VHH binders against RNA polymerase II C-terminal domain phosphatase-like 3 (CPL3). Designs and how they scored, part 6

Target 1, 181 residues: RNA polymerase II C-terminal domain phosphatase-like 3 (CPL3), of Arabidopsis thaliana (Mouse-ear cress) (q8ll04r923to1103)
Amino acid sequence: FASQKLSLVLDIDHTLLNSAKFNEVESRHEEILRKKEEQDREKPYRHLFRFLHMGMWTKLRPGIWNFLEKASKLYELHLYTMGNKLYATEMAKLLDPKGVLFNGRVISKGDDGDPLDGDERVPKSKDLEGVMGMESSVVIIDDSVRVWPQHKMNLIAVERYLYFPCSRRQFGLLGPSLLEL

## First folded at step 1 (VHH)

Design C5 (framework vhh_8h5u_2)
Fold by ESMFold2-Fast, scan of step 1:
Structure C5 (fold): chain B 181 residues (1-181), chain A 120 residues (1-120)
Amino acid sequence: as target 1 above (181 residues)
Amino acid sequence: EVQVVESGGGLVQPGGSLRLSCAASGFTFDYSSYAMGWYRQAPGNQHERVAIITSDYSTNYPDSVKGRFTISRDNAKNTGYLQMNSLKSEDTAVYYCAAEYDLWGEYDYWGQGTQVTVSS
């Protein structure tokens, strides 16, 4: 008679949040973002961040704080990103400021392998190495099916969270971004 | 192999100046997502960031070096710089360059470090 939580593996980019580099944001949109970020700083649950040290804006998915609180009671939470260790560490701190949600369960793949010269890198894949337990006890939430070639049966694909206009253009989408709405 | 290599360190008297260079190889700063930072470590101390410059040329400095140090980049030469003026004995440290590129496929590249000694 033992109780055991299921594991929930969460993708960061376009799943829990959306980020944009400063130079990808038009000046008119930056003015809107600065005003929104100033108001957001005073909220108990923040959703918009400006990271000068990383040169980027980050917008959290609506409902993220309530989702993480509820999910943490049912699942052992893991973060998984194709970003580098610095990015993963900063996003983990952002999402878990008290250090109680992920407990060091953060996987970053951006530091793996030999990168190519600035233009077009071969996309890496994700796997469940480093996630303990039976494969049947793991649920994955990610916006990209392509990065999970071995574990598609465990994957719940979610709609990409695209807040910034540059992110919408990156995926070839027409019409206004959430920032512009 | 992707590398960043620091140069320009040395011995200077208090009040002197040095210019450090960070040459990147195996990738280019002509890619808009690249950011570059300078960090230092003195014996017995933790690493501290002394400057960062983002792909949009935004800069940030801690109070300890603000007004004395200037970070810059030359994307065409794939090189970053740290101009250090009005050097103090407490600036004595090994200085490291770090480069970061593309948010969604990023890597941190750290150089081997270059020694800066401020002494009379």
Scores: ipSAE 0.000, ipTM 0.113, lowest interface PAE 15.5, mean pLDDT 75

Design C6 (framework vhh_7w1s_2)
Fold by ESMFold2-Fast, scan of step 1:
Structure C6 (fold): chain B 181 residues (1-181), chain A 116 residues (1-116)
Amino acid sequence: as target 1 above (181 residues)
Amino acid sequence: QLQLVESGGGLVQAGGSMRLSCAASGFTFDYAMGWHRQAPGKQRELVAKIDYGSTAYDDSVKGRFTISRDNTKNTVYLQMNSLKVEDTAVYYCARDYWSGELYDYWGQGTQVTVSS
């Protein structure tokens, strides 16, 4: 072939969405989340999910559906997570229920244990292994610069999306979460 | 319908203060926001931003400008103190789609003129 399509590599946790285990959510917030999830189910584009089988809540980043629709027309989309394969697979299904956005292009670096067993505070690294294409034709969106030590020129760093109070505490932050605002 | 409406601009003397307001409708402030400005003959520049956890300022305004938001009113503010003639510009509020300085919705702009 004469040309290669540009690739866009997307981080999952704290970039496209934020998740919290049921046992990490206070009872007062659980009541609020249940009411918000009921209201959200009536919307054309859903952003709040309760996964009984995984024991977790997941909140999608605002604007995600419009972003994925537009980006998929310009880029070959890839998902990349330090989470385990089960979590990566479930989140890919949530974001791409028709199987047309990522087309199996999902990279997970975690073991096959607990879906939320990853510790974001421990420095781990990502590379472009498993992403087909020239390095110069790849754009990366991630909340962490630290995990891309050799690809900073390809990186668009975004602010961490921390919706749940427990996620703010995980990163040592004080004050109200987006759920409480 | 998505809308950002700016207000509070106008004429002010050097050394004075002014507060700009940006009211959002059609979406909630789950998004990061930024204030940009464009002076005559210059490129548009980001002067202040507020995201999910922090605020940041361009060196030219640091210590003089303060960005804040009231999520209950769906409004973001830019408090401008110790204004200089060089601060004369059209000021725009904008939604930072993903807190990566990826701005997708912009206000109409409000003129701020600082006289000597």
Scores: ipSAE 0.012, ipTM 0.356, lowest interface PAE 8.5, mean pLDDT 79

Design C7 (framework vhh_vobarilizumab_d1)
Fold by ESMFold2-Fast, scan of step 1:
Structure C7 (fold): chain B 181 residues (1-181), chain A 120 residues (1-120)
Amino acid sequence: as target 1 above (181 residues)
Amino acid sequence: EVQLVESGGGLVQPGGSLRLSCAASGFTFSYYDMAWYRQAPGKGRELVAGISSGGDTSYADSVKGRFTISRDNAKNTLYLQMNSLRPEDTAVYYCATEDYLYGWEPFDYWGQGTLVTVSS
């Protein structure tokens, strides 16, 4: 097989979007989010979603819709997450409701845990297994360099997108979140 | 098809004024932050002014108080009103979609540019 496009591998969490479980959101922020989501539903391009069946909020990175449209013309787009298959599948549907951007090219590592591993705190890593073509034909966009130990030359590290207060605390950050601004 | 088409550039004397326009098509203009950049001969591109989807504005120190950025979402048009023009303002001016918070620069849409020359 031959591909005319380069592959672009996109990290989901903290790169294309930021999600927070309902139980991670303070009640005062939940009130703000509900009002913002109601306003957001009137926009042609939505960026704030409340998923009852998953118990979580998702906020898309600003500029994402334009980025994905442009990138899909130049690259074969792949989604890559350390999250589980359910999360990856729902986020892929959210970003690509017509199935024209990723076309099933979604990799999730959240279900790959080895039950024989004794230390669950050992960080998982990503690799290019399942991505077609030569490694030199792949560009990776991710907020974390540590998850790509063998592919740093292919990696464009981006600033983490942290919208929710709980996400800022997860990374040890103080001060107001983007939600609070 | 996304397009940004700049117009309104020209030759003007120091102290004069020009109004640049950028006609946007192929996307939902009101959703996106927009910006004006410029590139002077022999120099890199620099941000001149920005406006958010909500109407918040920002300006480079060199143009603050002289230039005004605005948008008309009903007409899908971005404007730059340039007053008290100086020879140092001579550049090609570009319209761009912008993400101010996160700098998604490599994939932002850019127009073809419009030349502004400030000289006597």
Scores: ipSAE 0.000, ipTM 0.109, lowest interface PAE 15.9, mean pLDDT 75

Design C8 (framework vhh_8emy_2)
Fold by ESMFold2-Fast, scan of step 1:
Structure C8 (fold): chain B 181 residues (1-181), chain A 120 residues (1-120)
Amino acid sequence: as target 1 above (181 residues)
Amino acid sequence: QVQLQESGGGLVQPGSSLRLSCAASGFTFEDYAMHWVRQAPGKGPEWVSSISYDSGYTNYATSVKGRFSISRDNPSKTLYLQMNSLRPEDSAVYYCARDLYDSEWGFDYRGQGTQVTVSS
């Protein structure tokens, strides 16, 4: 392994994408989402997904496909989530259907059950167990500084990607969501 | 097309201050988060600091927190790093980098860099 390589650890929820359970979406917004998803599925690069088996909608952050393609050439990519293994696995498949970007480098800290079981609402910390390399060669992109308590971690905090109205409410934010704009 | 040009490095004494600049071109600077990365001789690259597109959020590596300050001027498409209380271990080539988030075009990880040497 070369000393100039960097590992890039990517938070899933509110960083690369935003998800909402069917029962958290108002009927009027669900109608809008169904129309948008129908248009989106005909595109080469999709951004809006409806997962019947998980009972949820997922919206990818704009520019995600170009970002992942370019980042994979310079960084060893890792996915990190406080969600459960099922959610992490499905999101990894969504972002990397050929299995060439992350190569199994997916860390999930949630328990079995509901993919969005509310772990994000309960204070919980992340660590870099399982990520190889020097601490100084690791870059982390996450929307929350609070979940990375280690003093030696290299963290880039980004604006939360909150597409769904229920997600804005979860973070106590007022005003319209990106879906409503 | 995307270009980043660092400047402001030099040779200074321990305890001195330096202000680094990065001139950006070829992209909508105001839409991207930016960061500073440094690389000392014989070592791998180390992340130093980041700033959101609107200057609302900034972050720093623990080794520089309280001494360095990142800022940007979107109208002039320039990123800055104010370095105070410089130490010999801060000696490195400093690079500015466009955040890979929401990259619409080809991304730039680093510009050409600017050398900072802190020595008596």
Scores: ipSAE 0.000, ipTM 0.117, lowest interface PAE 15.4, mean pLDDT 73

Design C9 (framework vhh_gocatamig_d2)
Fold by ESMFold2-Fast, scan of step 1:
Structure C9 (fold): chain B 181 residues (1-181), chain A 121 residues (1-121)
Amino acid sequence: as target 1 above (181 residues)
Amino acid sequence: EVQLVESGGGLVQPGGSLTLSCAASGFTFDYYALAWYRQAPGKKRELVAGIYSGGSTVYMDSVKGRFTISRDNAKNSVYLQMNSLRAEDTAVYYCARESDWYTEGYYFDYWGQGTLVTVSS
């Protein structure tokens, strides 16, 4: 066929997964997480990971594996994060262990800021620079509208995936997290 | 307050070696990932090497096998040993500490003042 696939740009944090540092997790919740992770390790499709080398817990959004498999047949998948290249590389490997979904289409903006003596140290927004093709042929899935100031018409905003108690507190939410239920 | 202070930069001939040091204060050092970034004139800032809280490392392709990042938790310090230096390694090198939160993804938002490395014959 002469037609190319549409591009699908996927946000990582709070869209495909939720992460928490070891120091952000209360001792009682870490006990629960360790038991859940040990049970999850025995399953064919894993959703809970303890990354000792990164000092963090990562919980994948329910249904993610089926979603990625189906979406890859309809779209050219791109992974997009405000995080740095280290984080983007680790998450891409986690989500695509066979290297067949993203084919190197991973964008990380965390390295685009200026150092302390510069004007800007942390990136504040995303754009479609680095995504090949017409803007009209791109679909974006992200939990945050504010990080896409120029591309709101291409955006499908999804409900934030907040699994860890610390993540709920970061967004000013009270009550139990999904971990606590 | 978080402080990162780099040292060890200077002028070196191609093929030479330098060791950069970063002294950290104001936080619990061993709980954080740290990294070395560099910025050459007219170029974007780029990640050179990173070391996670657990000790695992990652390197930019062009420095792999030539540079080694390490940490000394007892001394609250990070090091970058640079061997087989090339003219294209000329840049200001910055030490960085990862963000306290994963709200906007995993990134480095605390920076040192930088140390200049010039590789010239």
Scores: ipSAE 0.012, ipTM 0.303, lowest interface PAE 8.5, mean pLDDT 79

Design D1 (framework vhh_vobarilizumab_d1)
Fold by ESMFold2-Fast, scan of step 1:
Structure D1 (fold): chain B 181 residues (1-181), chain A 118 residues (1-118)
Amino acid sequence: as target 1 above (181 residues)
Amino acid sequence: EVQLVESGGGLVQPGGSLRLSCAASGFTFSSYYMAWYRQAPGKGRELVAGIYSGGSTSYADSVKGRFTISRDNAKNTLYLQMNSLRPEDTAVYYCARDFSYLEGFDYWGQGTLVTVSS
């Protein structure tokens, strides 16, 4: 026999990380990001990545590495995104390079478009189809209550993680981004 | 598994043109951002041009208006059309697919030499 873990379903975008396409980043911010990424390479736990193969920058939420390590001991971890399969797969590899956290438990609802295609190409809601086990044994962490119409009681809503200036503008926020601080 | 093979380099006079090609295999080419880098003797590698899976492009300021990056997803081939070449464009040109920094998966071809000299 073994103790059964609860499932923890984690949203990717604006929950665990924030991504921005190269063409969405202003030249002045691109210069800052390149210098920050170079400095970040010296750290044992990386937080800022430049993905040439996807044409995007990705910034991990502060404290993410400690969170994932602790959570993996208490829960079976699942990733869930409205993004496409390529994006979901690459983010899973970034967060779990040794393949020990998610074990292929990655759900994507987007189609074959570019990883950060607009919402016209992305389904509007999430459900627990594809998560093995009982719904009563699931905890969800997401920045959006709106995408979980059937599972609000299982949901822990977190503040959106918006690092890039273009991401802040997308959500109607004014003032400096975390990059500019 | 992943292979990138560049071709089309050579000696050309200032003001001339060259077209570089990169044959890609071992991955789903159409799904990836692809790029051209170059490295001149004694210098580090620099990004020259990039192209998104959807066809959108980006260029270094030094080559804007002179170079054009394009892709043929049916042939798994990346191209760089280089016009109005300058002596400063002399370098080994690399086709690239960077994967994940944490995994150390930088996929580069062997490079193709471009020499611009009179």
Scores: ipSAE 0.005, ipTM 0.128, lowest interface PAE 13.0, mean pLDDT 76

Design D2 (framework vhh_8emy_2)
Fold by ESMFold2-Fast, scan of step 1:
Structure D2 (fold): chain B 181 residues (1-181), chain A 120 residues (1-120)
Amino acid sequence: as target 1 above (181 residues)
Amino acid sequence: QVQLQESGGGLVQPGSSLRLSCAASGFTFSSYDMHWVRQAPGKGPEWVSSISYSGGSTNYATSVKGRFSISRDNPSKTLYLQMNSLRPEDSAVYYCARELWGSYDAFDIRGQGTQVTVSS
């Protein structure tokens, strides 16, 4: 490839943001979220969103806007999600409203089918199919090492970003969520 | 092959009721949260209601809360939306959507939808 820029592949869920479906949020927490979202709407850089068309709340990781600006100068940015194309497209628009960061470099694996459907019942994994360039020129940021079985040398594992109580319960954690703090 | 087939739409007058159905096949229906989403002409999809895999938890968009009721029958693999006190602004194509296993808040819309028109 003629370009000297490295590719940076960014996981969405639990890496750049944390989302919770409306039915996963208790009424008391929804009241708090609605008040926080209204206050957040007045800020220059927003971090809390309510997506009525998707039935979900999304909370961006602190420092995300500065990170994306700096990373875009050093890397060719890619988004990678196990969610479907609708989710991937909406999150890409959220993170890149001008369309200048990812430039269509969005990979969604949710449309490949149910990862537990059929006899095998194996969890879905990620690969670099769809990422153009030499594998040696790719850096991956993800909260899960297990989803990248063939690319561990390219992976920077980050701490999971878990804002919503339901997300903490999903990972078997019993302490208060960041929303509750 | 995952299939979702919506039915029950039609042309009704304001204040009327309709019950929508979604017949699911090709996956373990009882293992997935299900949603109803709608799309009016020229607009993006709007989430309407959700129900947990067991039917023990339901949620509704503020615009339909108190008027619509979501339910499911896991043995028959059918999702329902009971729509009461219909208003012209409820006019849309209604789709049922499956949550993808291991996906957070992703909606899998595969059916043709069912048209609901509320007009006098």
Scores: ipSAE 0.000, ipTM 0.160, lowest interface PAE 13.4, mean pLDDT 77

Design D3 (framework vhh_gocatamig_d2)
Fold by ESMFold2-Fast, scan of step 1:
Structure D3 (fold): chain B 181 residues (1-181), chain A 118 residues (1-118)
Amino acid sequence: as target 1 above (181 residues)
Amino acid sequence: EVQLVESGGGLVQPGGSLTLSCAASGFTFSEYALAWYRQAPGKKRELVAGISSGGYTVYMDSVKGRFTISRDNAKNSVYLQMNSLRAEDTAVYYCAAGLDYWESYDYWGQGTLVTVSS
């Protein structure tokens, strides 16, 4: 029992990161993103990625690297997404390039298709099937209470992370792009 | 010297098929993601299909079920099989290469023209 950790289940999109398809990004924002991505490459910890093979941009939540390091010492980390397997696999790789944080503990509920479209077409709920342990030993971090109808007592709801202008518009958040700040 | 060389473009009738090939050299192919982009006159360059170093694929909605991207690491090549071609698929098709974690698309081919018309 001496080294037993609680399980921590982490939602991917809008919790640890935010993604946008290339065709959802306006030309003026794409120009800004390319410049920011080039600057970000010089940093020891990257936060902005352009995935040509997936046709999307991904922005990691500020503080993500410190959070994951500290959380991995206290919890057994799991990733859980409504996205498809391709999205889950690629996001796991960039969050854990050494393969030491999640150790294959990645659950995806999406179909095989557009990685971001999978989030919209999968069942609208998550459950703890596939997560080992008692419900009392699991903590969940997710931006959506609605996707955990049976496990609200285990849930820490976090503010929905919105970086890309298309994400802000989708949720009725109009105004300056975060790229203009 | 890094090089991407596209081939297989040409004139094809609506409903026809065409296979594009991209031969790569000068980098460790198996570590790179490869993608096919296209640009029609007066339009932005858009992602058609991509394939990761691990072999996972992504497609633009309008080509799903019609196009298939594949790679052959032994031949340092990526392919785009295009079926049920439509006039709207007429464009210059570009091959691009980048790393999954450090995506920079400095490695682009010259492009190959695909014309779908009768």
Scores: ipSAE 0.006, ipTM 0.169, lowest interface PAE 13.3, mean pLDDT 77

Design D4 (framework vhh_3k1k_2)
Fold by ESMFold2-Fast, scan of step 1:
Structure D4 (fold): chain B 181 residues (1-181), chain A 120 residues (1-120)
Amino acid sequence: as target 1 above (181 residues)
Amino acid sequence: QVQLVESGGALVQPGGSLRLSCAASGFTFSSYAMRWYRQAPGKEREWVAGISYSGDSTSYEDSVKGRFTISRDDARNTVYLQMNSLKPEDTAVYYCARGFEDLTYYFDYWGQGTQVTVSS
């Protein structure tokens, strides 16, 4: 018989990556980001992206490419976001340009419009609706325990990935961002 | 080469205490967050505790909160896990891992772990 894979549900914002709208980035940081993006563009594995059509910068979490490669061998990967469908679709394409990791398993709960509408600054709840298979066979990786009130036993909580200064301010945090370090 | 060497595992009675150590080499220890994981026979690897690179923030899995304390000594490139009020359910091999920011720690492991057995 064929082995069954467990499902792995991955939160996008503050777990796999951090995004900031152009209007949320100060001019001094924009200059730093442009230089870093030019350097990053020459690397085999890119981590910093400027999306003109979406009006935002996206920074991938360190180790993400190796993580996704290894995880895809053990789990059926799902992306889950409180963001809108456009944002979810673009992030899925960014993380999986060949369409072989997620295979359309992308869940978005946000309204149509601003791609960052579904971030976790406003406490909202998540559930496993739309994930195929038994809930007992699901592992969840997310930066917030509070958004999974019914599934805390399946949850692996990770430290929030806050690269941009605006993201730190939105969570009320003091001190320099990872961009500034 | 990055190396993490866990030690301190032993056989202890329920209610006992034990301190685990993880000696790090091959990287700038003070620049990385550190974590402890455990794996019991026939079960998946479970995150136990984490400490930020500055040492200012710590986090714990709910079942160990109040009983376990993670700490670090950057002068010795070592992270510790102080385990108090041990239960049979804490029986596992304990593993040290680098980073909160690097999700590969869920799949990459750099040491052999240290066995903790809590006998009833």
Scores: ipSAE 0.007, ipTM 0.232, lowest interface PAE 9.1, mean pLDDT 76

Design D5 (framework vhh_8h5u_2)
Fold by ESMFold2-Fast, scan of step 1:
Structure D5 (fold): chain B 181 residues (1-181), chain A 120 residues (1-120)
Amino acid sequence: as target 1 above (181 residues)
Amino acid sequence: EVQVVESGGGLVQPGGSLRLSCAASGFTFSYDSYAMGWYRQAPGNQHERVAIIYSGGSTNYPDSVKGRFTISRDNAKNTGYLQMNSLKSEDTAVYYCAAEGWFSDLYDYWGQGTQVTVSS
């Protein structure tokens, strides 16, 4: 019988976590984040990280650790991001510190291809190039349908996870962020 | 608003068949759940899982019902099903539909149950 699991392709930003650069965070929110990160260090499962070397904060989606535990038993996990290779690699290490979940199956497109000439509001797209196996055996979890134009039937679209105020503003949303609530 | 509703239970003789339905509202089985399953509880017993179907389409059954029960999902109707064949008196129970969310913001949804009675 077939021993190969189905493949599960996971978007990083706004799906599994949300990140914000230090310079995108207001001083009053920085104070709140530093206190929350200090408290978070005492928890068995951490969700808030301050990465000095990358100059950013990262907040993991609630339920992420339980999700990865369940998903890894049923699927061969892949990470896919429009971020650069450094970001992708560091987030993979954060989510898989023992190196047993993704096994190098990390795709980053942040350093791939230039925007189209005169590229104003043209979204970057994703494809399953680089994912081994049959397309019919692939499931995708992402917050954006727009980046998967050829694979909509394989896609489980999740609610966009926006924790930081700057991320909320990036999507033109009004009102307070999850950090501010 | 977010709920699952079971239907299709009833009285049937040993060796008979029933098809249970689980209609979801306020969420979608194909997108909003990691798994959808059927559970049962007979008087005096703890509840047990009798069928599960994962988002990828794989299924699992305990030995007590394997080969007799089949779980399926109709994504267009947002409805899950349990086909029960060769029913035994031991299958008499209240049957519950449950959906497990992907993340903590999509918590488990349980229905109120539907009674299945297998008796002559």
Scores: ipSAE 0.014, ipTM 0.266, lowest interface PAE 7.9, mean pLDDT 77

Design D6 (framework vhh_7w1s_2)
Fold by ESMFold2-Fast, scan of step 1:
Structure D6 (fold): chain B 181 residues (1-181), chain A 117 residues (1-117)
Amino acid sequence: as target 1 above (181 residues)
Amino acid sequence: QLQLVESGGGLVQAGGSMRLSCAASGFTFSYDMGWHRQAPGKQRELVAKISYGSTAYDDSVKGRFTISRDNTKNTVYLQMNSLKVEDTAVYYCARDLWESGYYFDYWGQGTQVTVSS
């Protein structure tokens, strides 16, 4: 195994990005988002997206583009989500349009049998099944420790990236969101 | 209904000049645009790129090629001067989604450029 790179497993939601469905966004915040998205189109790197086909807004974590480029040189990158296969596939395309960063290494723990189902089923825990190599050769980046019950020694827990007001409410937080700051 | 259509390719003698055009429909140039080429048996490579405030070129064409855009016609151009036999390739126009030279999401069908001695 000495000839292979270490694996880096990356959580999508609240780690690399934050998404909100159109119906979860209040009118006053949608007005702000539409203006910010138009301004974002003029920037060198895009961070705010409005997906009509999925009915959602997606905000990428600051520094993500530089992080992915550098990490891909040191690690074999994997995407891991509790979401369904359709969501995982769309987010992988957004982060890696040419398919060279993850090279198909995308794990979704939702119901993989239903590619046309918009309703996702969120599993309770993650494991390293499907990741090649020894456990000691894997590094995990995720915002939640509790979804990795057997792999705490390999986990780098990061601060949750909560951009949208509805995401803050989901975690019981009060006060202004990053969108409002 | 995003579409990119290249034109202006053909046969030219070494030392000559040629201008390629890329007409876009279904979107405006809010994104960076690039010209790529692929010679037989080689990987596709980025030749020139244009963004709102800047241009960039591969070292092999710097000083000989010039990329420009006409926003009124929604068209990107590649002016090629002092052409060499090794410039022979299929040339592709593409939208650069991330302005990085790495993430190109919409491609044209390509136009052949052949440079003879």
Scores: ipSAE 0.000, ipTM 0.111, lowest interface PAE 15.3, mean pLDDT 74

